# VHH binders against Phototropic-responsive NPH3 family protein NPY3 (NPY3): the designs that were tried, part 6

Target 1, 272 residues: Phototropic-responsive NPH3 family protein NPY3 (NPY3), of Arabidopsis thaliana (Mouse-ear cress) (q9fn09r205to476)
Amino acid sequence: DWWVEDLAELSIDLFKRVVSTIRRKGGVLPEVIGEALEVYAAKRIPGFMIQNDDNDDEEDVMEQRSLLETLVSMLPSEKQSVSCGFLIKLLKSSVSFECGEEERKELSRRIGEKLEEANVGDLLIRAPEGGETVYDIDIVETLIDEFVTQTEKRDELDCSDDINDSSKANVAKLIDGYLAEISRIETNLSTTKFITIAEKVSTFPRQSHDGVYRAIDMFLKQHPGITKSEKKSSSKLMDCRKLSPEACAHAVQNERLPLRVVVQILFFEQVR

## First folded at step 1 (VHH)

Design d4 (framework vhh_3k1k_2)
Fold by ESMFold2-Fast, scan of step 1:
Structure d4 (fold): chain B 272 residues (1-272), chain A 120 residues (1-120)
Amino acid sequence: as target 1 above (272 residues)
Amino acid sequence: QVQLVESGGALVQPGGSLRLSCAASGFTFSNYAMRWYRQAPGKEREWVAGISSTGDYTSYEDSVKGRFTISRDDARNTVYLQMNSLKPEDTAVYYCAVQIWYDSTGFDYWGQGTQVTVSS
């Protein structure tokens, strides 16, 4: 609405007061409040739509941190009030501004409620400087853990196999894609971390293991120096029987794969 | 270690009733939701009914709503499926199932099944 644009011109304190008053009086859908928060964040937080390395001085960072913390505190409790993409942008900003653990924990919990809506690009969150990796892989692991915990509780309560299967399938596809991309761009990704993340979604329903194969292949390609044992452990994540004919054709000529895996694929292709 | 054993399957006339039982062992039964599935000749296995760990929530496939009732007895580690107003299309092998989580990994366990035949 036009009034949402006008609210974005207000100071954060006045914005909070006006939104709180609107909420108290009722008559406005949570989704409209969510829209107001997103428009405000986009106009007031530099680089909000794209995570940027900004060399703001300490005072600017503190002001941005306070603003972000206030916006997070104003998020409506209704699941549909804000998109997963908006929550992830808030999470990326919280990492950039070095916000407290409480804000990150709440954002991670809310993202876990609808992780299936995210795309691979959303999960590419930059780590603080001085770490071993350029991207924060641990935060992505936390998001997956939140999804798993919440989905397990929903499975327990609703008892319907179909209710969560599509969400799990979409998250499995998301994480397979994330592992392929992070393996390509992050040379310091360890075999242990790759396997740990992949295992968290290994039992989720999938049409095929082509995505798993692609992730493994990208990891092996970017890490040519790993041991034979590490290659074997990584390859165990893939069920060769669930590969498409196209993936099998690619894999049987793939010199990066352990010989045993190639032999198994040839055997299963023969009996197909 | 996890074991599910179904019983109660029989031949019944259309409009008849039957109660299936599933005895569970090898896990803390009261902590897990329980489900019933069925597989008719020449068809894929389909979900029939489910009951939450507390027993407070139940759910059913549309074709059996109002006719089937799922229940549980945690003292005996048993889940039941009460089937009323049986139709020939209810003819199938009925399976008891549980999904158990270990370190964020879900594992599905199935019983051997019990045959229900609805025929004149």
Scores: ipSAE 0.000, ipTM 0.101, lowest interface PAE 20.5, mean pLDDT 81

Design d5 (framework vhh_enristomig)
Fold by ESMFold2-Fast, scan of step 1:
Structure d5 (fold): chain B 272 residues (1-272), chain A 120 residues (1-120)
Amino acid sequence: as target 1 above (272 residues)
Amino acid sequence: EVQLLESGGGEVQPGGSLRLSCAASGFTFSSYAISWYRQAPGKQREWVSTIYSGGYTNYAESVKGRFTISRDNAKNTLYLQMSSLRAEDTAVYYCAALQYDIWGEQYDYWGQGTLVTVKP
């Protein structure tokens, strides 16, 4: 709408008062309120659209924290009011500005409602300084947990099963891609963390485990020093019966895989 | 025979836009994740963007919001739409077929590159 650009010029306090008044009077779709919040965030939070976390000034951080907390508090309850991409940008900013647990929990809950809309790049959230990894893997695990909890609740309802299966399939694909990418870029990613994240989506519907195989192979390639037990545990994540013929052809020549897994693939390829 | 051929490079002014293309042949393009990399003279090769077979995209922080990766599976072509170009974007841009090792090969395929020069 035409007025959303004008609202972005207001102070956060006045912006909140105006938006609250508009919502109280009614007649405006939640999606329009969501648009106003996104335009405001893009104009008022440095680096919001480009996700530049390098411009931290300690005095600015306190002001930006307050602004972000206010914007999160103004998010409409309606699921379709804001995009998953916008919510993830708010989450990235909340980590950068060191916002409280309440704001991060609410954003994680909202992202969990529509995690299937995210892309792999959205999940590359920079970790706070002092961690073992450059990207925050624990926060991604939290987002997956939110999605799992919410879909389990929806599974208890009749007529939600078909929609939930579609969402689960898309999230499984997203997480398979995320695991492949994070395995490539994070040399300190532990086998335990890799398996923990993969297991959270292991029961989700899939027509192919090619993505799972891709993630495992990338992890094994970047972590050549792991034990035989760790290789075995990681390889158990994929179902050899669900590999495409192309993936099977690759896997049987793959020296990174345990021999037992190669034998299983050969067996199931023959009976498929 | 696998071949990746980049095109669309050239000289542009700061703030300008440019679209790169990468024509792929010799493999089932739609099944692979394909990436853009770049290398400035005297610098290390830098990853720019990846598009996965399912359409999901990922971007380096330095280009996020300015560059858009896309693919046309019917034409076996990868694209990189570059906007708001800066002097530091000056580099030879390469496309690379990732996940070739997943499809019975043990290495990635690289194109010959296309030069992008951003001059004030």
Scores: ipSAE 0.000, ipTM 0.143, lowest interface PAE 12.6, mean pLDDT 81

Design d6 (framework vhh_8k46_1)
Fold by ESMFold2-Fast, scan of step 1:
Structure d6 (fold): chain B 272 residues (1-272), chain A 123 residues (1-123)
Amino acid sequence: as target 1 above (272 residues)
Amino acid sequence: AVQLQASGGGFVQPGGSLRLSCAASGRTFSNYAMGWFRQAPGKEREFVSAISYSGGSTYYADSVKGRFTISRDNSKNTVYLQMNSLRAEDTATYYCAAPTFSEWLYESSYDYWGQGTQVTVSS
C-alpha cells in the first residue's frame, strides 16, 4: 500500500515507533505488518534476498546486526503474518551478521511452525568462514527438530490429524530433496549427519521412498570414499518395498548400491 | 491465469546496453509483483531484480545495483529490465517470474515463470 513503501525510508527507530502505533490502533491485518517488515528488510539489509558472505567493515556488521535484531523483535505472533521464506532470509542474515542465539532460536521456532512452506533452496544456508562445511547443516537439523517438537504438541492437543499428516508429508519431501542437494554440493557432509537428518523424518507419511533413494544415491555418488559399513547404514534408510517400478529399475543397475540392497529390491519385485 | 513472455535479449559488447521486456497475459497482472532471474551455463539460477505490483518498491541484487533498472507499465501488462554497463559476467538466459502471493522479495516464492531470453555479452 501507499504507506508501506514510505515506511521503508524511515530510520529503524522511527519505523519501529510507527509500526507499533499502527499495531496498537488495530484495523490492520498482521499480513500487512509482515509486508512492511519485508519491504523494510529488503531495502535496508544488503544482500537480504541473496546470502552475502562478504562483510569487511565491522561497523557495518554491527549496524546490520542491530537492525536485524530489531526487525525480529517486531515480528507479529500470528503464523500467517510472514512467510516461511522471509523467516529463513532473516535466519540467513542472522548467520551472516553473527547474531546471538536468542534471535536464531526465535527464528527457528517461527520457521518450525510452517517448515512445510519452505523449498530446498531456502535450506541451503551458508556457514561462517572457518568451519568444516561450507553450508550450515546443523541449523537445518535445528529447524527440523523445531517442526517435530511442535507437531508432537499438536498431536497431544488433538488439533488435526489430517493437517499434521499433510504437513509431515510436505516436510519429508522437502528434507529428501534437501539431503539430495546438500549431498551434491557439500563434500564434507558426514555419513552420521546424513543419517541423523534422514532419521528425523523417517516416520513421516510418504507416497513412495523414491525421494529417499535419490538422496542416498546422490550421497553415495558424491562420497565414494566412505566404508562399506557406511554405505550399508545409509541404504537402510529406504524401504525397498516402497520404491516405484522406475526407481527399482534404476536401482538394480546402480553400481553404487551395496549388493545386498540390489538383491533385496529384485526379491521384492518378483513377489509382487 | 498469468502467462509471461520474455524478450529483448541479444548479443552485445561489454559496456553496452539492452532492454528486456516481459509481457503478461491475464487480467490480474496489476496484482502481481514481478521478478527477473538469470541462469548462466553450468551455474544455478540467480535473482536479479524485483518490483512490487504498483511499481512503488524495487529491489536489486548487489551485482547489478546501479547498472540495471526494473520498471513496469501496468497499462501495457509489461515489466522491463534496463541493463546498462553490461559485463561478460552478465551473460545468461534471463527469465521473468511472478509469485503466487505477496512474497515478492524471496527467490523461492516465484512460481509463475516465463520463457527465457538469451543475453550474451562478449567482444
Scores: ipSAE 0.000, ipTM 0.136, lowest interface PAE 20.5, mean pLDDT 81

Design d7 (framework vhh_3k1k_2)
Fold by ESMFold2-Fast, scan of step 1:
Structure d7 (fold): chain B 272 residues (1-272), chain A 120 residues (1-120)
Amino acid sequence: as target 1 above (272 residues)
Amino acid sequence: QVQLVESGGALVQPGGSLRLSCAASGFPFSDYSMRWYRQAPGKEREWVAGISSAGSYTSYEDSVKGRFTISRDDARNTVYLQMNSLKPEDTAVYYCATLWQGYDESFDYWGQGTQVTVSS
């Protein structure tokens, strides 16, 4: 049907009325409504596919803010109706347009329900200009908190430990990758913030701590001015017993690591 | 400025065929869905066919399904309506349209139309 593409040309008020009517009449899957919303957003919101903060016109920002708020209000309740990627694009737009807390909280809640579907690139959310950092790291912390809240609710309702463990493992991998990348590109990332985010996923299941090691190493590499205490605190995030042989070989030659950490790795490598 | 120019209308006998063309200018054609409408004397304008911006989806009014085919050529900024097995009831002025709207207003942009007459 051509209607999904054609609805993207309507004003937001008409779009909302038409979609509401279609949903009320029934016969359309929530996923199709989700597709209509995504097509509408992609066509009508500047920079939706790629976050862009070039639009500083106050009139344009107000109109985009109202548009985004309306789209968020139209999201179907069904989890499968929209992708995590779409929700994160809406969240990025809400940050760029400085939308209110209600929309950001709802988007964060929705993203938290399926955070394991996200990619590292999805979490690189640009902060509004004038802040201390180029990227909004606090928002990522909020997404992790929402994920934790949602998994705790599932643990209480369901007997499926395997599903929750799989989701947690995928999120741990995601966040390890995010920490490595944000450490590389965000020079103003503090040791406190790095550790805080890493600690939120520290108890999650992992096949190895290679990802944790990579994140720590990248942080140390890009922040050579941190204190010995800060290096020690960051290195404590890693369990040397869970490093692969390849990671151990890299780490024992790594001059950025505290000596005590290298000694621990050598000891555990010999015990195996 | 948006401009739509229809062509291809003619007098044809029942059972005949025609291909209508609509040349578009003044907007990013490949980003917009396109539609065909028709209006018979003394009747309201009615929708006939539509094609999505990507060309992936097409739809038709029930009375023309299986007889009419809508298509587009984005390299030429043109949308087409292939009409087969024409009936006297298909006699009308055919209009090309695209839906264009700003945040404060919405309306269709229309061409001037092309006359199709089906008569023996």
Scores: ipSAE 0.000, ipTM 0.090, lowest interface PAE 23.2, mean pLDDT 80

Design d8 (framework vhh_enristomig)
Fold by ESMFold2-Fast, scan of step 1:
Structure d8 (fold): chain B 272 residues (1-272), chain A 120 residues (1-120)
Amino acid sequence: as target 1 above (272 residues)
Amino acid sequence: EVQLLESGGGEVQPGGSLRLSCAASGFTFSNYAISWYRQAPGKQREWVSTISSGGDTNYAESVKGRFTISRDNAKNTLYLQMSSLRAEDTAVYYCARTPYWLDQSGMDVWGQGTLVTVKP
């Protein structure tokens, strides 16, 4: 709607009052309120579309933090009111501005409700400077945990059907892609953290383990200093029986893989 | 079927702007790095720009500052925003998917190309 752009010109206090009045009167879908919040955030939060190292001034950070906290408090409760991408952008901003635990918990819960809608780029969340890693991998682990907890509740209530399996398959593919990319760009990613994240989605339905193999190979390539035991533990994440013929052809020539894994792949390729 | 389909090419004046699109289908677009290449008449294909699955961008020196690569994973679409176009930018522009296996050479999926002509 055209008035949504006009609302983005308002101060945050006036914006909150106007949105509250509109919601109280009714007649506007939660999705339209979600759109208004996203347009406001995009216009008023510097770097909202792209997380970067700008805005390190304490005054700027405090002002942006207050703005972000207000926007999070205004999120409609309806699941379909905002996109997963918007929620993740709010989460990225909350990490950059070091927002409180309460806002992060709510955002993580909401993202977990529809994690299958996210893409790999969404999950590349920069950590505050001074930590061991450039990217905040723990926060991604939290998002996966939220998704797992929520899907387990649906499974226990006998609500599981093809939809739950489809969501799990999509999240497994997302996380396989995330692990490959984070392994490429994050030098300080530990073997323990890589395995922990991969194991959280290991039981999810997959047509192929090619994505798992790609993630492992990327990790091994970018972390050549890991021990033989660490290489073996990482390689156990993939089921050699689920590799495509193309993946098998690549893997048998791969000097980064433990010899035992190559032998297993050769054996299973013969009996396929 | 795995495919990439370019669009948005055409004729422009020097100094003009043009936006190319590349629609992807048949694979999980968000998991791949995707590149733009171009081939001018009588020349070899040259790399123009790449965007990683994580959003990192790289550009050839000849286009740096003038071209912007971006992606919309929800739409499975890659874009190339071209500005300050020069006669030397005249070429067929191709969208290409980076190999799934990182030690493979070359690109594993190519689009059909879209022609950009900068007329003096």
Scores: ipSAE 0.013, ipTM 0.356, lowest interface PAE 8.9, mean pLDDT 84

Design e1 (framework vhh_8k46_1)
Fold by ESMFold2-Fast, scan of step 1:
Structure e1 (fold): chain B 272 residues (1-272), chain A 123 residues (1-123)
Amino acid sequence: as target 1 above (272 residues)
Amino acid sequence: AVQLQASGGGFVQPGGSLRLSCAASGFTFSSYAMGWFRQAPGKEREFVSAISYSGGYTYYADSVKGRFTISRDNSKNTVYLQMNSLRAEDTATYYCAADSYYTWGSDYSYDYWGQGTQVTVSS
């Protein structure tokens, strides 16, 4: 709507006041409020659509931090009011601007409610400068933990199991892709961290383990110095019986895999 | 040197068709999965379609299922994207990419990328 564009010109304090008044008066869907917040964020927060390291001005960072904290406080409670992508962009900005724990906790909780809507690029959240890794892997682990905890609560309440299984399958696919990508770009990713994250989604429904194999192979490719024990432990994450014929053909020629795993794949391919 | 040369883009009206080609050189094409990705101005790059190294498996984004068909010819080191029933929202620069094993989904895992070819769907 035209008024959404006009609201983006306001200071954050006036924006909050006007949006609060509109909500109090009623007649506007939560999704429209969500759109107003996203338009405002995109216009007022540098690099909001793509996380970057351009925010070196300390006073600008403090102003952006306050603005982001205010926007988070204005998020409608309805799950459909904002996309998972928008919530993750807010989370990326909160990391860049070094916002407080409370905002990060709320964003993580909300993202966990609909993590199945995210893509791999969404999870590539840059860490603050001076750390061991370029990307913040711990924050992604927190998002997965939120999803797992909330999904387990839904399972216990005898909610629709088919909906939960669909969400779990999509998150398994997402995390398999994330692990492959972070393994490729982050040579400081430890074997322990890789396995810990993979194990959190290991029991989730999957059409095949091709994504798991891809993640393991990428990790092995970029970490040639790991021990034979570490290679074995990583390879245990995949079920060779669930690999596609193409994945099997690739894997049996893959010198990065432990020989035992290659033999197991050959055996199960024969029995199939 | 590795090279991926995408071609076949152009102007087309809504409901029309285009066939994109990507000619590969400098690597063992038959050992690589191939993918098509697109990026519209001001938007993030998105996955369109992928094909396994043998051509036995194909994958499609929900937005293009039933309209686009990916194929490859390993003897010619070429991957194709047949685009039917084109819509205004299909307007983007289309990129071909190579991955060292079977793939779908994440654009960040691809080993080699082409320069791209522009597709504009407009009346």
Scores: ipSAE 0.006, ipTM 0.337, lowest interface PAE 9.7, mean pLDDT 83

Design e2 (framework vhh_5c3l_4)
Fold by ESMFold2-Fast, scan of step 1:
Structure e2 (fold): chain B 272 residues (1-272), chain A 121 residues (1-121)
Amino acid sequence: as target 1 above (272 residues)
Amino acid sequence: QVQLQESGGGLVQPGGSLRLSCAASGFTFSDYYMSWVRQAPGKGLEVVSDISSSGYSTTYADSVKGRFTISRDNAKNTLYLQMNSLKPEDTAVYYCARYYGSDWQYSFDYRGPGTQVTVSS
């Protein structure tokens, strides 16, 4: 609404005071508060909506860190108050501004509650400039771990398997897409890290393993220097029985796949 | 079921521009990498450009870098190729392809019928 954009003109201290007063009086949905926070962040944090902002001003970084920490502290506890995309943008900013572990852990926990809402682009988080990799893959692993931990707790509380299975299927699809994309753009992605991430979602329900195959093929294509043993280990991540006819047709012509895998695909095609 | 239909090709003079479009149907467009592939007279298929499912990541063949721009509109299920500073060497049939994640020869599980681009004085 109109007041949401007007609030974005305020200093962070005044913004916090106004939002706190509105919440204390009640009558405003948590989702509206979430919208106010997102609009504020978009207008006041450089590069928040447009990633890869290069700000080397030390004073600005400290100021932005304080602002971000304040916004995180104001997040409503209600699960639906903010989108997963907004939480991930806050996480990206927290990494960029080197916020404390407490803020990053809280954001990771919140993202884990609704990781199925994320898209692949959301997970492409830049690592600090001096690191071995351009992208921070460990953070994505942490988000998956949070999702797994929370889903296991929901299972223990007798939550519907249908809802958990749907959520798991969507996260499996997301991570398959992430692995394909990160394999393409991250030259220093190791076979061990690729397999570790893939294994975290390997037991999740899937209608097909076409996405797993695409991720493996992209990794093999973009990392041609890996050993025969590494190719075998990566290929074991997919269940050939769950490949579509189209994926099978592609795979049997794929020179990058180990011969054993091609033979298994041909065998299962005959049985089907 | 799966259908890809290119449009926007034609005859253009060297240095001119064309914008190709590809209408996709029969699948969840936003889930797939997409590619523009071309075949010049007497040559094999060449992957010109591809784009990730979200549009975040793009690649270009060295022959077209700086001149061509790939983009997509997931809400409209449409893929685009903006071609600037066209050269006679760009003369080819251009295909829209659903990218499976490999080389041009094995990457595509489907492609459209193609649209002819002719760059000639």
Scores: ipSAE 0.011, ipTM 0.363, lowest interface PAE 9.5, mean pLDDT 83

Design e3 (framework vhh_8emy_2)
Fold by ESMFold2-Fast, scan of step 1:
Structure e3 (fold): chain B 272 residues (1-272), chain A 121 residues (1-121)
Amino acid sequence: as target 1 above (272 residues)
Amino acid sequence: QVQLQESGGGLVQPGSSLRLSCAASGFTFSSYWMHWVRQAPGKGPEWVSSISSDSSYINYATSVKGRFSISRDNPSKTLYLQMNSLRPEDSAVYYCARDYYQGSEYWFDPRGQGTQVTVSS
C-alpha cells in the first residue's frame, strides 16, 4: 500500500498525528493501521528485522525508546490488526531499549491473546550477553503465564470450549517444540525450569504425547548428569498411553529413560 | 519426498583432510537442525556434530572436537563437514540426518545412503 510507504518517511510526531487523523475519520481497517506501524518500525528502529543490532549510544537509545513507546501506544485494540510475530519483535525491542515495565506488560498481554500463532523460532529470544543461557527462557515463561491467565478468564465466561481447546492444543504443541529446541541448546537449563514450563501446558489437549516425549528425551540426552529423581520427575510429564507406535518403539530402546517408564510403555504397547 | 544425499568420502592417509557434503531436498532445510552421524563396521552409530538452523549453535563429539568443523549453506540447502587431521579411528560411513522441528509429523528422518571414509596408509 503506497499510503503506508509514504507514512514511514514522516517523523514520529507527524506519523502519530496523521494516523490518529485517519483513525478519527474512519474508513480504514485496523489491519491497515497495523501494517503502517510495522513498516514504520522496520524503517525506523535499527535492527528491528535483524533482532541483534546493539546500540551503545545513550541518546540513540532514548530516541528509540520514545519511538517504540509511541508505536506501542498506537497499536489498534483489534486482535487481528497486528501479527503475533510483530508483537514479539516489539517486545524484544522494548527489552533492548529498556522501556518501562508497563510497555512490556501490555505487549505480553497482547501476545498472550494470540500465542497460538507463534512459531518455535519466534520464542528463541536471545538473552543478554554473559548470561547463564543463550536464550531468554524467563520471558517465554511470562508469555505462557499470560496465555494461561487469559484462557482461564475466557473459560469462566463459558464463551466457547471448542475454540479455547483448539488454542490450548496449538500452544501445547508450540511449547513442546520450544522445550525440545531449548533443551538441545541450553546445557545450563535446570530440571526445575524445564518441568516448571512443561507443567504450565501439561493439562492442555493434545492429539498425542509424542512432542512431550521428544522434549523429555532431548533434555535427558543433553543433561546426562541429572539424578534418578530428576529423570523420574521429568518422565512423569508424559502419558505413556498417548504415545504413537513409533514413539513407543523408540522409547523401549531408550536407555536414558527410567526403567519403570520403559516397563510401563511395554505394558501399554502389548495391550494394543 | 524427503531426501538426503551425502558425498565427499574416500580413502586417505592419516593426517589428511576431507570435506563431506549433504544435499537436502523435499523439506524446508533452513528450518531444521542438522546432524552428522557415523557408523564403523561392527559398531553402533556415533553422533559426530550438530548445527542449529541459523548456525548460531554448533556442537561436536569429544573425539572430533578441534579437528572437525560443521557448517551449512541454507540458500543451497547443503550441510558440510570439514574433517582435518584424520585418524584411522575416524574410518566409518558418514550420514547426515534431519532433526525435529515444529510442523514435522515424525521426529526421526531416514538417513541418506552415507559416504564411506577410510583412513589408512
Scores: ipSAE 0.000, ipTM 0.166, lowest interface PAE 13.8, mean pLDDT 80

Design e4 (framework vhh_3k1k_2)
Fold by ESMFold2-Fast, scan of step 1:
Structure e4 (fold): chain B 272 residues (1-272), chain A 120 residues (1-120)
Amino acid sequence: as target 1 above (272 residues)
Amino acid sequence: QVQLVESGGALVQPGGSLRLSCAASGFTFSYYDMRWYRQAPGKEREWVAGISSAGDRTSYEDSVKGRFTISRDDARNTVYLQMNSLKPEDTAVYYCATYGSYEWGQFDYWGQGTQVTVSS
């Protein structure tokens, strides 16, 4: 649309007034409003399309925060109006600009509606400077909680089981991959936090537990100083009977795993 | 049955361009960071370029930065290396490799390579 490109040239206040007027008059689909918001954000928010580790404060942080908060307030309520990727970019920006809890809560709720569309890279959200971790793991936990709450509600209503199971399977795959990656790159990830996140998706449908094994192995690799109790607790997250032959072959040679786990894998391989 | 199959290597004149492709099968391609390496005669294998599993992060060795571009197409399970402004020093066998989020998958899946020769 012609107006989408032209509106991106306006100040945020004028942009808001024009979009609000268009919505009040009707005749424009929520998806078109969503497109206008995305084009505006991409043009006006530094690093919006690619989150940069270098946060140069060339633009006023207060202005960026106000702009982002205004855009979030303008999001149409319809689920199909905006993509999950756009919502996650808004969330990443809200963390970078240190926006209020209310904006983050609304974005998290909306992302939870479409979490299955996300990829692992989307969830690698950098924490504000001065914290103990480089990545904001708590925010990812919030997104998972939103998804769980919403799927529990759908299950109560006997909504399409195939669709719910497919969404859960995709989110389990996403979170298994996220746990492996965050374990590799975040040295301050605690055993408690790793287990807490993994447990939130532990009952979801999976084709195999290879992803769970990968996540556990990466965590053990990057945290060689954890106690034998912590190793045992982490290893309990996977079902050895659901490992592929390739994962079993790797696991039985894996000195990082507790001996009991290796013995169980060997036993189950013998009786297949 | 993990396989990586490189293609696109050829003899090209200095200043020319080539696009290499790497077709992947037998694993969950979208979970893996993908990398290109090269090995010239008498030299050690060196890393050339990398792309994250999400496709949102790329990295390059200094000597190729600005000339080479790595990309991926997850729907086709393929990673690409676009090589521009080729120099004789770029002559090497180019290898596609996975860089997984777990140790046992890292560099265990290598292609057989594709030969790039830059000469007049």
Scores: ipSAE 0.000, ipTM 0.167, lowest interface PAE 11.0, mean pLDDT 82

